# VH-VL binders against o04291r164to392, part 19

Target 1, 229 residues: o04291r164to392
Amino acid sequence: DANNPAGLLSIAEEALAEFLSKATGTAVDWVQMIGMKPGPDSIGIVAISRNCSGIAARACGLVSLEPMKVAEILKDRPSWLRDCRSVDTLSVIPAGNGGTIELIYTQMYAPTTLAAARDFWTLRYSTCLEDGSYVVCERSLTSATGGPTGPPSSNFVRAEMKPSGFLIRPCDGGGSILHIVDHVDLDAWSVPEVMRPLYESSKILAQKMTVAALRHVRQIAQETSGEVQ
Short names: E, the ipSAE of ESMFold2; O, the ipSAE of ESMFold2 at other seeds; V2, 0.75 times the mean of E and O plus 0.25 times the DockQ between their complexes.

## First folded at step 6 (VH-VL; framework fv_ragifilimab)

Design s02 (at its last look DockQ between E and O 0.88; V2 from the best seeds 0.00; counts 0 for: pae E 2.5 > 2)
Fold by ESMFold2, look of step 6:
Order: C-alpha cells, then sequence, then structure tokens
Structure s02 (fold): chain C 229 residues (1-229), chain A 119 residues (1-119), chain B 113 residues (1-113)
C-alpha cells in the first residue's frame, strides 16, 4: 500500500496543504526578522518561527523569472545550498494530474567535526495550481507517514523535513512572487550542548537556507536580465 | 573482497516456509540496501523487496507482501528472507544483492539459494 | 508497473561479430530533471548470479571490457557487444529503477553461432 501511487499522492497532497498554510497563513507563529522591509531593492520579507516544533523560516519576494524557471533553479539544491553535498532522486512517480512525485535522498555537510552530518529521505511533489501558480513541496517519509524505506544513514543522522517548499505565483507584468518555507527538525539533542545552537536556531536556518535560496534566484534573474546579451 | 554468501539449497513441501540467509562481508553492512530477487527455472528475474539493514525498514513488491518477511541481524552482518505458504511455482533460485550508489540497481550478488517446492 | 520487454529472446552470433540486444520500457525511464535514464544491464553466465555491466543506461561498471556499451534513451535501449568473445555467452537482462516495483526484462540468451 505505501508503494501505491494513490497512497503516495495522498501523502503529497497533505504535504501541499500543510505547506500552503505555512506559506500564506499562520500555521507557524512567524516573527519578521529585524531590518527587513518591503521594497524594490530589498530581498523581500523574511520571518522566523517562534514556539513551534523544530525550526522554521519563511521568505517572500519578487523575482523577474517565470515560475517554471524559478522551480527548475531551486530544485537543484546543490547549486545554491552551500551545505548540500548531494541530492539523489531515487524514484519518480507520475501523479496522474500532471504533477510529479520524487523520492529524494539528500546529504548535507556538517558545520563541525564534533557532530555527524545530516541526511534527509523525502517526498517532493511538483504541480501546477489552477491559478497558474507552480508549487514544489517536500516532506520527510517516515514510518509514521508510510512510503518506501529510505537509504541507510551510515555516518549520517537522519533529519526530518516537515512540509516545506516553494510557491511561485506568476505576476501580470511578468516575473513571479516567490514564497519559500523551510521547516526542519535537525535532531539538535544528538549533538554536544556547545554545538546545539547551530542546529536549533530558526535565524541560522533562515540565513543558510531560506534567504540563500531567495538571494540566489534573484541574482540569476539580475544576470539574465541585465547586460547579458 | 565484497562478498554475499547465502545459505544452502532447500527442498520443501507445499504449505511450508523457507528462510534464506545472506551474510555480507568486506564492506559496511548497514550502509547499503539489501535486495531479494528470485529466478524461476527458465524464467527472468523477479524483485521481491528490499530492506534498509540499518533501520530494519522494509519495502516489498506487492506480489509478495503477504508471504515474504525480510529481516536483518546487524551484529553478524546477515540478512534473511522468509517465504511462507510455499507453492510449486515458488521453486526458484533466490538471490540476495546489494545496492550500488543510491539508485535501486544491484552491484554485488550472492551465489543464490535453490529452493525446490515439490509434492 | 513499468514493463520491460527485451528482443530478441535468443541470439546466435559468430565470434568477433557484433551482438545487439534491445530493451523497451512501457513508459519513459528518463527523468528530465536530472537527465538520467534509470536503466541497468546485467550479464548472467551459465550457473552464475547476474553481474552488473552498465548503469544509467550507458555508464560501464568498473572492470567491464570496452566492447560492451549501452545506448538509448527514454523507452528504447540497446546493449552492444562490438566484437563477441567466447566468455560473453550469457543471458543479458535489462532493469528499470525509475519507479517501484523494480522490474526486469525477460532476458536475452546470447550464444555462439
Amino acid sequence: as target 1 above (229 residues)
Amino acid sequence: QVQLVQSGAEVKKPGASVKVSCKGSGYTFTGYYMYWVRQAPGQGLEWIGYINPNSGGTTYNQKFKDRATMTVDKSISTAYMELSRLRSDDTAVYYCTRSGESPHYMDVWGQGTLVTVSS
Amino acid sequence: DIVMTQSPDSLAVSLGERATINCKSSQSVLYSSNNKNYLTWYQQKPGQPPKLLIYWASTRESGVPDRFSGSGSGTDFTLTISSLQAEDVAVYHCQQYYSLPLTFGQGTKLEIK
């Protein structure tokens, strides 16, 4: 049953719903980061979680690229996520609605030699919404969710990704509004106390992942628009 | 140097169970998926399932879900596959095989265990 | 389930000649996002377990002779042995790992003519 396409789609659709409630709603208690203001020259609005399970960060900004191109860039995590060692798609399942389900194994570098690097076993669901928005959402597969068993995590600590991803809305004049949510549990209690802040800070998560993603896609948009002939 | 060594041939009657063992050596046993694949006489290869030997988590081909049980004993680097309620069409060579890189392809195979089901 | 169909079922080829084995999948096993074909070839000599030859459709496993090559994309794949040698007598299997369940072709028996 867990390998059944209908069962995987059910997991994917629940992840999508939860992701959207975080991206555009208040499913997480969001606190805006100091000094981030809306404006044409700023990166966008960035918020971090307060009092939620795990750690979470959210960003929203404008990007002068069409939604499919933004999705293509952000799905290639090693190209923009500095700590990402590898992303390996182990299985691909057509969703039957034009969307795609991927089963993904991701390995991260550790920031320190005192704690093991983290890895992730996730389902990633990509689909187009009725309003023309494109969504890429992702969550860990565990015994609680069901789904195929992930790779052995020898020398890695298996971290959990809670429903996270990208919502990319087309703009009337071209370009996109990009919403990013990262929500993870890095198993901070498995590291020495002195190193724990690296693994339990929503601010560090935002700096390393959420803001990095938004900055990267905006930089590519600038390079493809200006002075590239 | 990497080796998978399986238990010996079995002869069983219909309705019985068989448990095949597979001992890995020359590599980190818990670092790779372990697959089970069978081959009936004169037939192609058929995937039964795989196990993550670190967690013990399993994934089965739906065809075998109700009759196959895969387990591991990490302390002796050994995987097991038990097939219950045997039928004559379960006569086959049963292979354990290890994953290569992260994809679901197999790079090291055991020597095979012939299971014969005869009434 | 993705059905893998090999052709021919058996093939007799003279020593030193080219052998060609085809494998067709019922749906594409090329993933556009990473541009990889999730297709593997195995060699199974008489009385032996299968042995990995080629993965990702065209990447030769370490220690596999240069005369073996894999080609194709999407749904149509080919294993080519450029100059058949006596030790190449075997059954050859293709396998997809694009999606579960993992499935194999029925096998192609290669003999010396």
Scores: ipSAE 0.583, ipTM 0.838, lowest interface PAE 2.5, mean pLDDT 89
Fold by ESMFold2-Fast, scan of step 6:
Structure s02 (fold): chain C 229 residues (1-229), chain A 119 residues (1-119), chain B 113 residues (1-113)
Amino acid sequence: as target 1 above (229 residues)
Amino acid sequence: QVQLVQSGAEVKKPGASVKVSCKGSGYTFTGYYMYWVRQAPGQGLEWIGYINPNSGGTTYNQKFKDRATMTVDKSISTAYMELSRLRSDDTAVYYCTRSGESPHYMDVWGQGTLVTVSS
Amino acid sequence: DIVMTQSPDSLAVSLGERATINCKSSQSVLYSSNNKNYLTWYQQKPGQPPKLLIYWASTRESGVPDRFSGSGSGTDFTLTISSLQAEDVAVYHCQQYYSLPLTFGQGTKLEIK
C-alpha cells in the first residue's frame, strides 16, 4: 500500500529482490547480443530477455568511478536518455539508514507521430548494501498501491515498469562494476497495429536504456578517470 | 474465417492440474492478445489472465496468479492455460478469447472446455 | 476491484416488446479525457460461449442488429432491446475494462413471457 511509509518500504524491498534476481541471477532467460561484447570500443556485455512479460534487457560493464558517483549520474535520467521528456519527483521519504524512496512521474517522447507518448508512475528505491554496493531500483505503482486513480492523461498511455535499475558494485583497486536492468511493458494495444510489433517485440526499445546508460557513464568516466577494459 | 478451437472436456481429481489448449486460425495469431475466462455452472464470467502471443508476456488476475500458467506455441498458433492444485470449486467451463483492435473487450471466443473436478 | 452489479437477475418480456437490462459499476468507468466508457455487453445463449454485442458502452459490434443499443455513462449503464425476437433469449453480461482485474456482472437472464 503506497498510502503509508511501511507499505512503500514493503513494495521497495520486493522490487529490490526481484531486480537483483534479474540483474545477477537466472530468473529470466537472457540472450547475449552479438557485437556488444567487451572490447576496446564496446560498452560492455548486453543481453535481451526471452519470453518474459513485456521486454527486458540487461547489461554489465566496468567503470572507473566509485559506486555513489555512478548512481548520481544515472539517477539524472533526462541527461542520458534522449527519449525522456520529463521526470518529476513527487515525494521523497527516508527508508532508514542511508536508504531513500522516491515517488516519480516520468513522461517519454512518442517514438513517432502515429504512436502515443508513454508515461510512468513509479517508486524508486536507492540504498547501500552491506558490501558497499549501491542500488537504484524502480517499479510502477498501480491504483491499488496508492498510485494515480484512473487511466493516464489524454495525451499519454500509462506504461508499466517492472523492477528495473542499477546495481553498482565496488571493484578491487577502485572503480565499479555496473549492472543494469530495463524491464518495461509499453502497452502495444495503444499504438497503431502496424507499429505494435515494434513496441512489443522490439529489441531496439528494450536495449535503449541499458545502452544509453552504459555509454553515458563510460563517457563521463573517460573525461575524469578513464574506464577499465 | 476467424476461429478459436479448444481441447476437449477434462475430469480431474482434487490436487491435480489441467492444461487446456486453444488453437487460433483465420487471423495473424501474434497480432492479438489471448484471454482466459471461466464460468462455473450457473454462475457469471471470471477473468483469469491474458497473454501476448508475440512476446509470451502475461498478466494474471491476482486470484489465480499462484496456480495459473499461460503459454503459447507460435509455430502451431496455439495458446495454453494450465491450472494447478485443482479444487472442486474450479469446476467450470474455461474459455479462451481474443481481443479485437481495441484493448480488453473480447470479440472472438472459443467453444469452451468443461473441466470437472471431483473426487 | 471494480464490482459490476446487474439488475434484474432475470426478466420475462413478450415478443415485440422492449427489454431493458441495467449494469452498475462500483466506481466510474468513464475516462473524462477521451470521454469513453470502458464497458462492454455480451450475449450468451444456452450451451454457447458469450458473443460481443456492444463496446465503449454504446458502439454496436459489426453484424449485431440495430434493435440492440447501449446507453449510460460513468457508473450506470443500460442495454436495450427495442423489439424482442425469439432468438434474443439469452443471458446478458456487462464487463468493465477501465482497470485490472477485468470484471463482469453476474448476468441477467432474459426469457419470453
Scores: ipSAE 0.000, ipTM 0.416, lowest interface PAE 15.7, mean pLDDT 79
Fold by ESMFold2 at other seeds, look of step 6:
Structure s02 (fold): chain C 229 residues (1-229), chain A 119 residues (1-119), chain B 113 residues (1-113)
Amino acid sequence: as target 1 above (229 residues)
Amino acid sequence: QVQLVQSGAEVKKPGASVKVSCKGSGYTFTGYYMYWVRQAPGQGLEWIGYINPNSGGTTYNQKFKDRATMTVDKSISTAYMELSRLRSDDTAVYYCTRSGESPHYMDVWGQGTLVTVSS
Amino acid sequence: DIVMTQSPDSLAVSLGERATINCKSSQSVLYSSNNKNYLTWYQQKPGQPPKLLIYWASTRESGVPDRFSGSGSGTDFTLTISSLQAEDVAVYHCQQYYSLPLTFGQGTKLEIK
């Protein structure tokens, strides 16, 4: 049964394993982005995919917030992702050991009126690892994965999110090391050729999503310290 | 005006099947989930399942998964629910109902179809 | 499955008086991440299908009179009719949509005293 909690947990655990292999391993052929702004504007290490299915970006950086707070901030996608029109959590399933599975419908704004906006139907899994790290990983639910059927998409093009998310490791002395992976297939061939770079560029993905997330949490960390710079 | 109009009442014997239809009008049929809910005489409401009328994808309450089949014909904006291997405790009014702005609650209901299962 | 329990099973209230109907869920239907209660109320008049009244526990559907209000959070919810009208004779149902399967309370029959 696609509504079985054990079946959803199996999908979630598989997504977690795939995400971790991308975040800290070599599951994607990563190319580091050089020329990031140095000093207090430096956000960390950013990489983009080469020769993979879809497009992907990865970032790693230090943030002066505890892991649970970082997770809370980043789960609120509309607060930091400019192109996010809406996020609806349609179902919440408790997982063992305090973990949570969410079934999420996300609508995005289109960058132009010449192509249809994208939407996503995803499973998002949040849990704490044995080493004290917190993870939030997410992937599309499709007929191939199983799971409850998603909302109609007659006004949107249903895009695919491949295993993606956040790995948040506690640091000695406070703060966290944040790893971000974004991996999507936006169906670039469904748009006119002039607009395809917006939908097939790992660099644009990094700029609009991966870097935006890391920058946002860092800005909140600075504001939380109460210091004015 | 958004409307859901269901097929007429049915009388069936145990072991038979029944197929209830639900025609939607006044809205984009493929833009909303369609749910099926039943109500036995003098009892509460019981969710059977829902269908995405655009893709045809279905999700069933486990209680009904082996006996219920939901389909759509989007060319005529009509949803169907078939219940097989009927028993006397399947006697109920069967409703089709449409999702609201937030999926999984229901903002428009059909008039109901009474299915009576009598030995 | 999340079990929804309503109380009372029936009540009689004089015209113009306040009616209060309770709904309790077997587990919380408040999701802390979005701070929303996944709880809906329906009104079902005699011989009619249910009608959406309130969603997200306290948000009134368009066209629903102001005398209807929803309150509560987590596991305990209340539907209040501030000044009962004759047309409010109905069975009232709560429903959770926090998780599948979708489940309803057993219903509360409201009559005029």
Scores: ipSAE 0.583, ipTM 0.836, lowest interface PAE 2.4, mean pLDDT 89
ESMFold2 (binder alone), look of step 6: mean pLDDT 93; pTM 0.947

Design s03
Fold by ESMFold2-Fast, scan of step 6:
Structure s03 (fold): chain C 229 residues (1-229), chain A 119 residues (1-119), chain B 113 residues (1-113)
Amino acid sequence: as target 1 above (229 residues)
Amino acid sequence: QVQLVQSGAEVKKPGASVKVSCKGSGYTFTGYYMYWVRQAPGQGLEWIGYINPNSGGTTYNQKFKDRATMTVDKSISTAYMELSRLRSDDTAVYYCTRSGSSPHYMDVWGQGTLVTVSS
Amino acid sequence: DIVMTQSPDSLAVSLGERATINCKSSQSVLYSSNNKNYLTWYQQKPGQPPKLLIYWASTRESGVPDRFSGSGSGTDFTLTISSLQAEDVAVYHCQQYYSLPLTFGQGTKLEIK
């Protein structure tokens, strides 16, 4: 029930628990993509099997930025994700534990002119964990959970985000270990038949978002560490 | 009523820095992006950048990236834009403006701050 | 960068007559997936900040008189004032929000003849 503050916090905490089980646990079957060999300083990308709704990808990488700086960069999605057109903050609610709950509406550019643009209506929960880690997790709200109840937009296909986000753990000696989970359902059935293979797995979008996030924060970290002191 | 109120006019010498403030009232400050736009005397409008008051994340016009710094203080619903290493051609009225809509059009504007750079 | 060009630079129109201002973009600001034109018009009266008049090329902002209308698509846009009033003396600016950086036209000064 997203229509009251206690209901929103309950949804946020459920999303956090599910996100953490995906980011660090074995609750789902993760399969490493062929040809991708993560080293100690590289990006490790793992995509899940058909054992869940939609398609998910996860990645883990070292970043030479402190957790709060990583969170700041990643929360401003339009600044780093080429396919993200806009993010509108509809509501901001303090969670009482120093955390923040946001209701946000996101529009994405269509990857091709043959497919409609996607939009998302989500709850985003940002908080600090007891071990000093910072978490930003996000999930779609449906009509059942206090999301939009009006007729579908003819200009956009509503996509669904399953619990996804960023776990940013402080690293000894400075910097962070960044864990990313992208779990989406793009509604492949709503697109023209010729474009369905691109959307049927949602795998390409999940991987694209995961790669873009890691690539961008590492680029900023490298620019910062390359500065003359 | 939704309002953006800016700090007063400034006169600066070349090489100095100026910091303009913009206080929002009558709305949820962290729910809207804050944009900075300037207008030189008799000229058109020029976009400087925008900031997300909730995250502090910024996007700058490349023309201003090396000299402009946008910040916010959420506790007093105030945004700031600092422009360094001023030149005479930085003489302009500087506006803060708000956009909550995803397409980046600006619905509420501050009254403007005249910055004059003269030796 | 998308370059916005307005025409004319200035015009004088008699009270009650029709005023027409044009805006051209160096590339299309029509997004085919949602069929929307990412174009806005602002009115700026002497000594005042700009005021939003029209967004999405043709949608009138709340409180804007119906004598103001926007039209056009892709690269060619028009702002029309059907019957000029004294309070309409202003500089009018078009803006694109299709891509960053956000860019404005040079402005068109509207005067009473």
Scores: ipSAE 0.000, ipTM 0.418, lowest interface PAE 17.2, mean pLDDT 79

Design s04
Fold by ESMFold2-Fast, scan of step 6:
Structure s04 (fold): chain C 229 residues (1-229), chain A 119 residues (1-119), chain B 113 residues (1-113)
Amino acid sequence: as target 1 above (229 residues)
Amino acid sequence: QVQLVQSGAEVKKPGASVKVSCKGSGYTFTGYYMYWVRQAPGQGLEWIGYINPNSGGTTYNQKFKDRATMTVDKSISTAYMELSRLRSDDTAVYYCTRESGSPHYMDVWGQGTLVTVSS
Amino acid sequence: DIVMTQSPDSLAVSLGERATINCKSSQSVLYSSNNKNYLTWYQQKPGQPPKLLIYWASTRESGVPDRFSGSGSGTDFTLTISSLQAEDVAVYHCQQYYSLPLTFGQGTKLEIK
């Protein structure tokens, strides 16, 4: 509720703490993807968690761009995530410390014609940490937290985004290390039984966002510097 | 520059079908929903339906559901709208239009295709 | 279905003067939880397709001159052109996107006196 900024900030800080524990912590067991190719173009290892509701993936990699520039690129989700249909920023609220809270409505494309497309009502928190790192952290709003906000839609099934996003840490000598977490529950029970594996613990769905984000940022870094890879 | 280019004018007899094409350029074709809207001479705009170019999934205005068929060919960045069992009151300019990043308003429009149904 | 009604059907205004076009929806297009009105305005010049002018009832599309402004909430909306120019001769359409099916007003024809 944009009329309760203190309440939204509390939700944002809770989401940030949970996101950081996933991005850099060891509290969650991550299973490395089998067959990931190492190499100079490697974007890091995509891992899937089996200890959580829904599907979770994380990745990290080096990028030759400063943290703020990386954050700006990744906040424009439709520019790099093919499966993202639309993003509407419903409210923008200053959080102090240079931080920003956004209330966002996102629609995703349906993976098949047999399943409804998914939509999300989220709070996105962008802020600078004490060590100079930037974070863009996002989570679904539940009825208990004042969500969903927006008109009803009969063509979509509401999905839940658990704390997810980007931690962008500055590197000595320039550039950044980018940590990515994607954790979603797409409500597999609302689709026909034969289609549920596509929405449950799918390696393909889990890695799409993390791989797309890191590749896109690296591509822009190369274009900016004129590097040949 | 983002553009939508539609096929040329058509003249049809009542009972026939017409298929209008719309080619997108200057943007990622599969990244934006395509809407179809018509306008009868001297009248307001009327929504027909929309299609997801990535999946082929469609949503139709109930008024047109039994006669309209929307499809896409991703290999040539082209969307199609076919309207069957044409009547004289289907005479209109038919527009394809790209949804903005936000549903359901449209930021880029094709030039329009005049379909004339004469008996 | 939400019915959109525009008034007047046609309007003649002198160059440099204010033009006002009204749009009324048969039910509210304001979503109270986010306090947004699901209402757009389009400009359609003779022989051309519609062009997006204003979305969310009051937000100008990029490149639209600041003489165009949208106002209103719930069921009653207004498009205002503060200083009419020759290039503003067009039919103006409002549209709701609160509920399917998407519906448009009948259009208001704006001409120079």
Scores: ipSAE 0.000, ipTM 0.428, lowest interface PAE 14.1, mean pLDDT 80

Design s05
Fold by ESMFold2-Fast, scan of step 6:
Structure s05 (fold): chain C 229 residues (1-229), chain A 120 residues (1-120), chain B 113 residues (1-113)
Amino acid sequence: as target 1 above (229 residues)
Amino acid sequence: QVQLVQSGAEVKKPGASVKVSCKGSGYTFTGYYMYWVRQAPGQGLEWIGYINPNSGGTTYNQKFKDRATMTVDKSISTAYMELSRLRSDDTAVYYCTRSGSETPHYMDVWGQGTLVTVSS
Amino acid sequence: DIVMTQSPDSLAVSLGERATINCKSSQSVLYSSNNKNYLTWYQQKPGQPPKLLIYWASTRESGVPDRFSGSGSGTDFTLTISSLQAEDVAVYHCQQYYSLPLTFGQGTKLEIK
C-alpha cells in the first residue's frame, strides 16, 4: 500500500532494482544508435529499446563533476529539459537509510497544437549505494500505488513514466560516470492518428532526455573548471 | 498573519449542490496543500480530500469521490469545494485547512467553518 | 482504513489536576525508518475550528502551553494536561496521517468537575 511511508519505500526499491537492470544490465534488448559523428563534446553511446511498452532510451558518459553535484543538477529538471513546463514537489519523505523519497507532479509542454500536453505523477527515490554511487530513480504512481485518486487535470493527458533516472558512479581520479535511462509511455492512443508514430517509436523523443541531461552537466562542468589567474 | 476565510452558511434542499469557498491570505497560497474536513453536529471530524493549489491536482476520500469536487483559483487565492446530491446526513460544518508540502497531512491553520444545513 | 478510537468519550477533571486522554489506532502509525509516529492532537473549543496542539505524537506546536504533552508510540497514544486550566475545556481529537484516508478519533470532551 503506497498510502503509507513503508509502502512507498517498497515501491521505491522495486523501481530502483528495475532501473539498475535497465541502466547497466542486459535484461532488455537495446539497439545502439548508428550514424552519430564523434566530436570533443559528443555524448556517450545512446541506445533505444524497441521491444518494450512506450519509448525507452539509455546513455552513458563521463562528466568532470562529483556524483552528488551531478545529482543536484539533474534533479532540477526544468533547468535542462526544454519540454518540462513545471515540477511540483508534493511530498518529501526521508527513507531512513539516508535516502529521500519525493512525490512529484510534472507538467510537460505539448509537442504540437494537435496533441494535448502530458503530465506525470511520480515517485522519485534518491539514495547512495554501498560503492559510493548515487542514484536518482523515478516512476509513475497510479491510484493503485498511491497516486492521485481524483480526475486528471482537464488540460492534460496522464502519461506513465516507467523506472527511469540516473546512476552516477565515482571515477578513480575524480569526476563521475553518468548512466541515464528514460522510459516513458505518453499514451499514444490519445493523440491524433497522424502523430501516433512519433509517440510509439520515435527515436527523437527517446533521445531528448538523455541527450539534454549529458550536455547540460558537461556544460556546467566546463563553466566551473575555469582557470584561476 | 495567516488566515483562511470561508463563505457564509448555506441552507439547501435534498438533491441540491453546495459550493463552499475558502480564501487564503498572509502566506504563499501555492506553497501549501488545501484540505477539506467536515463535522456533523456533535460528531467527529471527517476528511473529504485535498488539493494542490499550484497544480490543481486532487486526492479524495473514496467516500466522497463521486459527489465532491475541489478546485482553486490561484489569481484570487481561493479554494472551492462543491458537494452534490445533498442528503440530510450531509448537514455539517465544513472546514478548509492547510498543510505544509514538506510534511503534509497535519493541519496547522483552519478556516472558521461553513455550516451547511440540508432540510426539506 | 486505520480506525482511531479515543477513550474516554468524556472526562471531568478538577482545576489544577492532571487530565489524561487516550487514542488507539487499529494499526501502527510508527514509521521505523524515520522513527516518527504519524499522529496529531487537536483542541476544539465550542463554536470554533480545531486548533493544532501536537504533531509527530509528541512535538508541541508553537504557542501551545507547556502543560500539554503527547506521548506513546505505535498504536497507543496519550495527551496529558498536567494542570487543568479553565480555558482547556474543549473536545480533543487525535488524527493519524500514516495512511490515506486521513482518519480522526471520535473526540474526547473535557469538562471541569
Scores: ipSAE 0.000, ipTM 0.417, lowest interface PAE 19.6, mean pLDDT 80

Design s06
Fold by ESMFold2-Fast, scan of step 6:
Structure s06 (fold): chain C 229 residues (1-229), chain A 120 residues (1-120), chain B 113 residues (1-113)
Amino acid sequence: as target 1 above (229 residues)
Amino acid sequence: QVQLVQSGAEVKKPGASVKVSCKGSGYTFTGYYMYWVRQAPGQGLEWIGYINPNSGGTTYNQKFKDRATMTVDKSISTAYMELSRLRSDDTAVYYCTRSGSEKPHYMDVWGQGTLVTVSS
Amino acid sequence: DIVMTQSPDSLAVSLGERATINCKSSQSVLYSSNNKNYLTWYQQKPGQPPKLLIYWASTRESGVPDRFSGSGSGTDFTLTISSLQAEDVAVYHCQQYYSLPLTFGQGTKLEIK
């Protein structure tokens, strides 16, 4: 809860560092699944191999909205992610640098009729970087990481979100370049053996968040550009 | 011009349900959370809950969780709040109001209010 | 839950004079690391919905006259109207947004003497 702000900030800073290394670096081997070399309207999606635990994907694309507006839109996850059932913001903590830490509980719809729905207890950190970029990064908090455990939940399997999120960089001439990382461990070994490969290597699962985020932001940008006073 | 327009006054018997509507105009309806707040005659304001208009996701004040239901019809930019099992102490003006999820619960635009009277 | 208590319940002030309304929270709404108070003031005229006046305890909403000011920190907050005008007759409410559930004070009725 909000009783240890310094400890939560430490976790937030660690999550930010790891997220940035995934979003912009080569610390993880990425295999291209969808997309082409970068272009003005392209969507590039790259997913890593399972040997890094869980399923990870990253994407990059141009959007015709300023960074802070992109962040506002994407923070409302249920509005654009079909598989998201509910998001409950349990606490909001100012980080002291203009940034914000949120403690969030999320429920997802079950991916198949044979598996339980997943839920997440996460810390989400939103801040502005020195170059004017905006970042929203998120990771799971568990008793193992020294953070709070999620609220009790029935018929859900607790999943783990590895550092994931959005890096939104301003573009010359207006608009933003949006970098997305989705890295989750859905506890694949708790599902029936015949369905296990679908969870762990499914390009469908890997692509859902990144594609949905880019498409939604671009749709809002089109609607906004059509407005006149 | 940003506006929230609510349905008209209601008179209900104890035990009945009431459903109040709130139509938004002049802004992107799905870009803002919709909050419901009530005010009993001569009393202060009391928060009921909020809803994300795009997803239908809700957060309720625990006091109202088992009687209040918030919904949205985004095709007509209208939010609804239904309160069931009405009692005399539910007599109040019910307001819808708007806030952004990034903003920490600033309620910047308010509906005109709907008076709900519960009497035997 | 954070309980918000306003004082006085009502007051009468002459035109052109200073009006002062107080709000007290049962626990601090100040986050020490950024020195911000999660406290908002609303104005409610008879038969009308509330109108946002001040957020972050002291930041005036766009369009609100500069005679309105907010001050205080932690648990004790004040709304001041430096020179009361006829249009300022209203009930004033404070609200905290430090934690859920969102809670409001009981309101202070301001009238002309």
Scores: ipSAE 0.000, ipTM 0.411, lowest interface PAE 18.4, mean pLDDT 79

